# VH-VL binders against RecQ-mediated genome instability protein 1 (rmi1): the designs that were tried, part 34

Target 1, 235 residues: RecQ-mediated genome instability protein 1 (rmi1), of Schizosaccharomyces pombe (q10160)
Amino acid sequence: MNQTTTLSTELTELGVRVQNRWLQSLLDYLAKKHSTGANTTPQLVMQYLVASDIRESTTSEGAAPYIVSEQHNVRIENTMLLQIVRVREIGISIVNQLEYLNDLEELKKLKGQKVIRLVHDESGDEEQNDDDGLTEAQDAVQKGSELKKMCRLILEDSNGQRFWGLERKPIKGIQLSTKLGTKLLVKNVLVRRGVLMLDPNNTTILGGSIEEWDKDYFPKRLIEELKGELSKTKA
Short names: E, the ipSAE of ESMFold2; O, the ipSAE of ESMFold2 at other seeds; V2, 0.75 times the mean of E and O plus 0.25 times the DockQ between their complexes.

## First folded at step 13 (VH-VL; framework fv_polzastobart)

Design k39 (from k29 with light chain A50E; at its last look DockQ between E and O 0.86; V2 from the best seeds 0.71)
Fold by ESMFold2 at other seeds, look of step 13:
Structure k39 (fold): chain C 235 residues (1-235), chain A 123 residues (1-123), chain B 107 residues (1-107)
Amino acid sequence: as target 1 above (235 residues)
Amino acid sequence: QITLKESGPTLVKPTQTLTLTCTFSGFSLSTYGVGVSWIRQPPGKALEWLASIYWDDDKYNNPSLKSRLTVTKDTSKNQVVLTMTNMDPVDTATYYCAREYYGSRGWYAFDIWGQGTLVTVSS
Amino acid sequence: DIQMTQSPSSLSTSVGDRVTITCRASQDISNYLAWYQQKPGKAPKLLIYEASSLQSGVASRFSGSGSGTDFTFTISSLQPEDVATYFCQQYDSYPYTFGQGTKLEIK
């Protein structure tokens, strides 16, 4: 009783408005099955929360205050807790993205059959503008880096409302490989033409995932989805 | 895909020690809320929970088997090992490993099971 | 130890019929009860967790209800593929315990 009120207050200070029933169920689990139940901290609760579906774990107080897709040039001052449903790279052609993903899968197979050693340890942040005759995809795979310019997100709030988010500046941790269900705190965000304008100043990545969404998604299901999107050139 | 697979001997003599390995993929035993359990089913009988080991190193044994059970984990290999001493013909059963998970929508009980391995104890 | 008692022990009915299986716990287990389906030679498959929550990928004809000591599992419209043994299991307290099972057949 007093434990749930204290934890809820502490979690609200972290930007998260937990559903009381969800928190009580978690506390019951921790108290009955693990030795840490009586000493539950907000930090421990957050570990479970970032793995949760926020439609069940959080309240509408952390959701969008209106239908986002119908808004233009408004600011949402409140802190929202959102989960990532999908990530799309929109600054790089789908063909190049498919090449990148296929090359990653081939490298994975090659590592499984033949061990590739990085024979030279001379490494650095040398990004070459010359491209050395490689495509963007080939260069990213060779360097072991993410293929990234600008992502568009499908985001979901605690009420199940889904809306777009667009990176105005690159946010570290948002790329094609970002796990589905990753939790974000978004504060003081501008809405333009029904889209949240995201940047590192208004977006905090909490991490996590929703296992049911993310299992077997990257890269196989993503490849299938991108192929479907490429074929949708019906006028 | 998330999978578990039991491996070990299928025939054991009375008094010997049984060692079974559960090898899993698609999840880590270091993930909060994850546990791996051993459950057995004698032919034609009900399931019996044997032991559990969790992400936070907590472990529990069925008290009806006293000190015969030891469960350990090797997180780097994605393996959980059950050791059961002083085997008896009554211990003949199919042995399963299964995942317990407090996941995205709550406490799932045993949401994913291995295929099971039949262990026969006879002279 | 918490004893789980299932009823009936076997059941034979027709395709399309509603099937009801009950499970009683010897003490209050809140809603920490699961239902499993097991076909011959195969591992159990989780259908219902927390008494009434449907596991991902499980057909919507399966449902569960109850809290405390009395629990019910329902198949709203029996299909041929539902021929199996069904088990309840409590996971409120160690040792986790299972019901003896209900064998479901189509007449």
Scores: ipSAE 0.591, ipTM 0.815, lowest interface PAE 1.8, mean pLDDT 88
Fold by ESMFold2, look of step 13:
Structure k39 (fold): chain C 235 residues (1-235), chain A 123 residues (1-123), chain B 107 residues (1-107)
Amino acid sequence: as target 1 above (235 residues)
Amino acid sequence: QITLKESGPTLVKPTQTLTLTCTFSGFSLSTYGVGVSWIRQPPGKALEWLASIYWDDDKYNNPSLKSRLTVTKDTSKNQVVLTMTNMDPVDTATYYCAREYYGSRGWYAFDIWGQGTLVTVSS
Amino acid sequence: DIQMTQSPSSLSTSVGDRVTITCRASQDISNYLAWYQQKPGKAPKLLIYEASSLQSGVASRFSGSGSGTDFTFTISSLQPEDVATYFCQQYDSYPYTFGQGTKLEIK
């Protein structure tokens, strides 16, 4: 259909190459649910696409051009559409991450923020010996900020190939709480030892999630996964 | 975990108006492609779709029930409310709310159901 | 209204057997047909959507096929926990309509 071809062209200009049958199925659904099916915009299609599994919704033209894990010191100039399978913080110890996540869950249950209290010296004459004694995890929870230093991602392309991405510079929107299935456009990325070297200049966050992956994940299932990873490290 | 739960009266007299509330968690009715529907099942009988309401405020009622049905939503409370007027003993059934979703792999139909609530219409 | 005619009305078969249930729509519904399992006193559970797509978390022994008006649901190897009523539903056109069901029992 002419509508399908027009939308596909418009979406390609946005860096997304949709499967024709997925787009046609979406248009048929929209026509049945809304009187405005003929008025479907690429912006509306993007809302469904970022919530989709790109293995269903996009073509291999947006996938990695080769087996990424086997590459070193190559640059992928093509634009790839990828979805986040997992996020891991690698600049902060797993123990501190577990402290952060447990404290966050406890504070939600107690309907309040952790209160920092200093012990008063009765004499009042001693100098401050050290910092205020707050751990990285406690500080992040108190300030309502993300616990973040450097993330490593498991990424997946439209062919189902999974590979690592390493955050070279902080990318806003990538943290432990990032939804699973979040869509990324990655362009001109360097591959080193089978890992994509991500930064804000080569990575655009489109958003979204895959509900089946993300439901009830953060923080409870992430805590369980991190505990399991900690135990596996000891052989 | 995604859940839906029906609440409301379990015994209603003929001619009264039934009001049922579906309260759900783990998803939002503001999400593109989400709808909540009411379906009933008389004892020992087939399921009957009653009404649906969607993220974009579109609403559909089963025409066999004429103007007896009203469906409303409160997205901030994660609630959908069914109102059915002029209840009759033939309306005795288990009433379910269920989610309809165009999700990550396509159009799922009713992918998640509440546990149901039996409503008896008797004098 | 689109009438959904389901056959057979009941089945009795043995653990390990293949089970086949059919559903016919009174008009073309493309592939917008779902299959549900319902155990006594419980809400329906979605097994198959879009005629042939397996819902997440559903065992691979369940499958569906067909398009247009004629649809088939299959359990490749019946298990004891599969005792239930199975029914189809079209969601192509309002009002959405359901088949009357097939009671599945184990001999």
Scores: ipSAE 0.718, ipTM 0.861, lowest interface PAE 1.1, mean pLDDT 88
ESMFold2 (binder alone), look of step 13: mean pLDDT 93; pTM 0.953

Design k40 (from k29 with heavy chain W55Y; at its last look DockQ between E and O 0.90; V2 from the best seeds 0.78)
Fold by ESMFold2, look of step 13:
Structure k40 (fold): chain C 235 residues (1-235), chain A 123 residues (1-123), chain B 107 residues (1-107)
Amino acid sequence: as target 1 above (235 residues)
Amino acid sequence: QITLKESGPTLVKPTQTLTLTCTFSGFSLSTYGVGVSWIRQPPGKALEWLASIYYDDDKYNNPSLKSRLTVTKDTSKNQVVLTMTNMDPVDTATYYCAREYYGSRGWYAFDIWGQGTLVTVSS
Amino acid sequence: DIQMTQSPSSLSTSVGDRVTITCRASQDISNYLAWYQQKPGKAPKLLIYAASSLQSGVASRFSGSGSGTDFTFTISSLQPEDVATYFCQQYDSYPYTFGQGTKLEIK
């Protein structure tokens, strides 16, 4: 039986509809380079798929059925496969986000020098002065946690349509450090004012990234993008 | 930032064994579709592929040099090591490590290269 | 082993000119052919993969075409920074093999 037909059926049962040409290209690569080529599983294909650009790898059957930005109070019952283009924290000021990211970069420098300080300054540890007037940004850095309240996403479907997604309730794995190109399955999502209303019940994180988008992005390019957005917002 | 860097001796004597280490950052050899290869270029001559090792530990050596080559990886250290036995003056070349990747837009050839290291084989 | 034959071995032309380099494989390699640029003392840089796909960050004046055994690399309008040696490479079968190169110079 045709390996591509069997795999496509199995992948569709996982919520993903692949383009035949993409799957055939992957199978040819695996057959030429890897011992797993003759026994390729849908789980192996999924590992390559989450690293792919879904505009190349998936069909429009998993895309948005209309221009999302023009809709209000409609529900997309179909399961969509989407990739994250950008993540923004909108519940915390850009200034506080910049403080957090800069402090995180400074903390990385201090951890690189922390061994040196422990050798030269055995007196103590002063960074555990928490709760003493710390902002949300300062507290997150001190605790080693992500700075997060509510994220807004730029999402893209297999047709290249981009639209907003708003996190209505915290979704574990969605934060400023989330990799660009991360794949999501979104089902039964309400659209309000052209925005997908996301929550943990309608959103499944498949993972992955698009390397060309994500390389050298967090935190340095994010800092530059936020600085640019701050300038335009105040103008 | 995705980088590879070759390290090891720049001068070896004939019959000695060459050991080169490729240290890379910005990607992992545990990532599906990733491989690292060794390629050499004698002065003024064409590139010659030597060996490849992939994320799933599949490996390939150039048949013309097969008995002389060993390639291994340490994924936790982001390193790939080439060992080449019985060096000869004709093996004088710049040795590169390079990444092969089946990425977001398909099967790239060698998309990222190290800067290379010149290895001279001489008495 | 698959032999890759490039033509010409060297080429001298003017800024703004169209440059064409050919590569022939000794057997069918489908579209598994790459083109690299190499400047003196530097590592090769991937320009084209899969015969015709432009690598990320590479200028659009570079292009490739062909399938099977005959492949063409084109620079639509030569720039001063394009002075380099250009290599084709097949990645269809082991051992991977490279063309001998085409040295491109500006008159």
Scores: ipSAE 0.726, ipTM 0.861, lowest interface PAE 1.0, mean pLDDT 88
Fold by ESMFold2 at other seeds, look of step 13:
Structure k40 (fold): chain C 235 residues (1-235), chain A 123 residues (1-123), chain B 107 residues (1-107)
Amino acid sequence: as target 1 above (235 residues)
Amino acid sequence: QITLKESGPTLVKPTQTLTLTCTFSGFSLSTYGVGVSWIRQPPGKALEWLASIYYDDDKYNNPSLKSRLTVTKDTSKNQVVLTMTNMDPVDTATYYCAREYYGSRGWYAFDIWGQGTLVTVSS
Amino acid sequence: DIQMTQSPSSLSTSVGDRVTITCRASQDISNYLAWYQQKPGKAPKLLIYAASSLQSGVASRFSGSGSGTDFTFTISSLQPEDVATYFCQQYDSYPYTFGQGTKLEIK
C-alpha cells in the first residue's frame, strides 16, 4: 500500500480520479519544498487539484462517456469532473450585459479617485463627494447585478472534449464573474440536444480556477469577447 | 496584471544592512503552491539565488550567505522583505524578486520576475 | 552545490537557422530544469520549465529536452527578436543554481 495508491483511493471517494504521474509530481514537490510533505492529505491534494488543468491532473474515467454533442435524451449517471471554459448569460441581451460590465468598471475607477480626492481636499467641501457620481455608479451596479436569467457554460472534461451546459435552475456560484477553470462535479445529468441540463441537484461546485485562463478576464477581456460576438451576429 | 516590484536603497555603504521590499499584485502569498524568492545578478555575472519564502511560512536561504540573510513576508500587504547584513562591494548587483508557483500545469520555476533594482555598495 | 555548465558560451548564427544550447548538471536533477531568456538591462523571462514544458505565451519555436544531467534547448528557426542571453537553472535542490549563460547573436 504505497502513499500514491492510498491517496488515489481517498480522492476517488471524493469523486476525483487523479493521474498517477500528476500526483507523484505534486508529492515530490511537497516533499522538497514544504514541511507538510511528510503528512500529505487528500484535502491538501484537492487544494492543488482545483487550481489544475484537469487534462493533466485527472484520468478519462471522470470524462464524458461519448461525444456529448451527438446525444439527445440520454442520462449520464456517473459522476464527471469538468472545468468551466466560459460563462455566458443567454437570458439578457449582449448590449445590456455590456452596459452592466461598463458600469462595473466605472465604479472601480470612481472608488480609486475618491481616495485621492479626499486626501487632496483642503476645503472640507462635503458636496464634492456627492458630485463625483460615486453614489449613482453604485446604484447602477447594484441594479445591474440583478440582471441574471440563465447561464450557458462551455465545459471541458479530462479528454479535452468541450460541450455546452445549460443552467436550467439557478446554481449558486454560476454567473458572469465565475472564474474560468472552476471545477464542477456533475452527476445524473440529462443530455438534451447535445447540451447538459444542469441544476443544483446534479451539480456541485468544487471551486478553483486556471490562472492562465482567468487572469485579467473579468470584466475587461469578457467585454472584448462580447463585443466580438456582437459584431459577428451582423455577418 | 501579475507583477512584482523591488524597492529600497540603491546605494549602501560597506558594513551597512540592506533592506529590500518586494511588492506584488495579481496573486496572494495565501495561495497554495506560491513562493517568492530573491535572486541577484552582479554586473556581467551569472544569477545567484538568495532566499525563498512560501505561502506556508517555509523559508530557505543560500547556505553561502545564510548568516547574513533574513526573509520575511506580510501577506496582507502583498510584500516580501529581504534583509542582508554586513554589505560589501562584492555584493553590488541587480536584485530581483520572482514568483515560484505550482500552478495549473505543474511546478513552474520562476515564472514572473520583477524589473530588478541595482544596489551599489561603495564607500 | 549543483554546478550547471552551459555550452557554448556564445554563438552567432543567421535568421532562420536552428539553434542548440546544452546544459549539464553536476548531478542528477531529474527534470527540474528551466530555461530563461534575458535581454540587456532586463529581468530573465521563463521559456521552459520541467526540462521540456513550454511556458504560457512563449512561442512554439522554443523547446527543451533531456533529463538527469544532460539538457538541450532549441530554437527551431531563429528570429531577430531572439537575440539575447539564455540561461539554464536547476530547481531540484537548494541552493538553486544557474548556468553561466549563452550569448546569442545574429551574424
Scores: ipSAE 0.744, ipTM 0.873, lowest interface PAE 0.9, mean pLDDT 88
ESMFold2 (binder alone), look of step 13: mean pLDDT 92; pTM 0.946

## First folded at step 14 (VH-VL; framework fv_polzastobart)

Design k41 (from k35 with heavy chain W55Y; at its last look DockQ between E and O 0.86; V2 from the best seeds 0.77)
Fold by ESMFold2, look of step 14:
Structure k41 (fold): chain C 235 residues (1-235), chain A 123 residues (1-123), chain B 107 residues (1-107)
Amino acid sequence: as target 1 above (235 residues)
Amino acid sequence: QITLKESGPTLVKPTQTLTLTCTFSGFSLSTYGVGVSWIRQPPGKALEWLASIYYDDDKYNNPSLKSRLTVTKDTSKNQVVLTMTNMDPVDTATYYCAREYYGSKGWYAFDIWGQGTLVTVSS
Amino acid sequence: DIQMTQSPSSLSTSVGDRVTITCRASQDISNYLAWYQQKPGKAPKLLIYAASSLQSGVASRFSGSGSGTDFTFTISSLQPEDVATYFCQQYDSYPYTFGQGTKLEIK
């Protein structure tokens, strides 16, 4: 058994079926560039794999077994490796999402300025608000939390097939700020009306991203995309 | 947006030590597969690779420059620092920092470069 | 050290023409070869990595081929903005080394 075959077997036990050409390229890179190259573990390979485009790095055995959009009331029992193309919050109005994202962007601008002093003083007109009086956006910004109720995902498999995933129950780590290209293992998932019904029991977040997709995306390009979607929903 | 920028002195006398800082934004040197390298280009001549430092602290120096080079990083400040001792007029060049990345499509070469800084070594 | 030899050293051609530049390595570098474009006073810009892979955001008129020691860079239809110096670089082995460049001009 050579190193490539041993690693491939170990990765398959983790639910990931790598292309041999991709794995050999990575091992050659590690051997040339890093002191750990001669002692490569499947855990190290996984760190590179979660940053990869799975269309390059994985085989069709981890892909959807059929055209997902054409299926209803079927269960995919096998483990799929998928990457997140887009995240959308569908339980909160687009207007409130835009307010949240704009407020985050303004906070980042103020923290990033090196020469402009933030001046705050006591005001006699300050009013106390309770949480029941805040929008979901205002509450999330005030508490420093993610704005989240229920996400719909665009997912992609190793064959480049794209399909919808809907959170049936909240999955920790899936929110508007989730990086594009994040890798998921999805097992034993119900397909309804061409949509994967996701929950914490059938979805494992491996992490990662695709830098080319994710760079400069959150929040600026997301804001632009949501504004376009808002125009369409107002008819 | 992913950027790198070189900073440091533009004029150095022979025998002095040059210290250049590469400050980058939009990526982290803690990311698997990321490295930052220093490359120089004498006026009108080919590029010459000097040194590389990677996310896992592996470092490589051009052997033609022996012990003259030290490369260090400060991941929290997004900085990589090149120190080059015993400068000589032949070391006059534009000095670049550049990113090397094993990314989503495999092993990129130097995929993003700083604008460069001209360092003149003159007595 | 691996020496990288480019041909030609300079080239004058017309807008719309096909441009071909070659690069030869002094030893086998597999496919670990990159092509860069450099305009005066600017840093190099990566066009091609792994001998034939097009970098994200680079126009499709640029392409590369070859493996081992002999490599070719092609511009399928020269545009005015392609006037620059082009370099090959091996990244198979340290020290990384660059070709001397090919200066591309429009007649």
Scores: ipSAE 0.748, ipTM 0.876, lowest interface PAE 1.0, mean pLDDT 88
Fold by ESMFold2 at other seeds, look of step 14:
Structure k41 (fold): chain C 235 residues (1-235), chain A 123 residues (1-123), chain B 107 residues (1-107)
Amino acid sequence: as target 1 above (235 residues)
Amino acid sequence: QITLKESGPTLVKPTQTLTLTCTFSGFSLSTYGVGVSWIRQPPGKALEWLASIYYDDDKYNNPSLKSRLTVTKDTSKNQVVLTMTNMDPVDTATYYCAREYYGSKGWYAFDIWGQGTLVTVSS
Amino acid sequence: DIQMTQSPSSLSTSVGDRVTITCRASQDISNYLAWYQQKPGKAPKLLIYAASSLQSGVASRFSGSGSGTDFTFTISSLQPEDVATYFCQQYDSYPYTFGQGTKLEIK
């Protein structure tokens, strides 16, 4: 069998329907530039695919079957391949999110500083106070965890249709720091009032990003976008 | 912002070995589809590709320079190093490093360039 | 090695004019051709890849066409900031090779 047909079949078993012309272009590139070109695996193709714009790399068989915003109480049983355009936390105030992002940026600067050794005081049995009164943002930074309750996503399919996804239950890997262009497989999802109802049972994160979207985005451009949203609500 | 910067000596004597370092930021040489290349431009002349090295350590040298070229990488430092032996005054040129990438829209050519460094070969 | 021949070697036109530059490869390079702009003392800037794909952030007045051996670069309406030297480059096969350039000036 020819390589393109075999790979397309294998990728379809992984839930991804690739454009033949995109796959052929990738194989030609690999053959010209890399030793792996003659024996390309579907796992290698997936690494390039998750970095791709799925409007170029995948077929409409993985897209939404209709205009999502016009649907009520409908279930999309088929698997869709989607890419994340934006992530927003909607269960935590924008003010608290801005505090978290600013604190995280400051923590990164501190980790880049030279370490200055401190001399231990021989004061002995002084108790160490633990400040349990931290804000939700401060607590997340101190624990090294993501600030998260419930995310809303802007999603895009292979046809370029954009629509909302709402996280009904926390999905690990969906947070403010999730890279733009991250690929998702979504299967058997309920659509309510034009919004996909996402949960861990219907959503698989493939990873990846779109470099043109994600470069220099987190946290600085996200902070600016959130500030703009806050000023519009006047709250 | 994605950047590349060339560094190394600007003056070398004939027969000496030139070593140039390309230091980049905003991308990693461990990313699938990424490569870094060296290109030179003699004063008033066309660009000449010298060498390429890719994320998977595949390497290519311009055969017109025979075995004079060695390209290596240090992914953890975001650096690519070009070594060119037996320098001659005809090798006087501006030396660039540039990124090659198979990205979101397919196979880009050299999509990002360093500013270049002029290397003069003179007694 | 694949030879890249550009025409013309220099060109002088007026602001607002259409500019056309051609590039010919000595053998079939499919669509693996790029166009670069280089201003004096600066590195080349990628304008077009894959013969006709416009690089992100590049003005829409720039375009490219062709496949195989014959390629064309067009500026639909010349602007003063477009004064530069323009190069084609094949990236189909090693060694990668560049055209000799076209110097574009305003009358």
Scores: ipSAE 0.739, ipTM 0.867, lowest interface PAE 1.0, mean pLDDT 88
ESMFold2 (binder alone), look of step 14: mean pLDDT 92; pTM 0.948

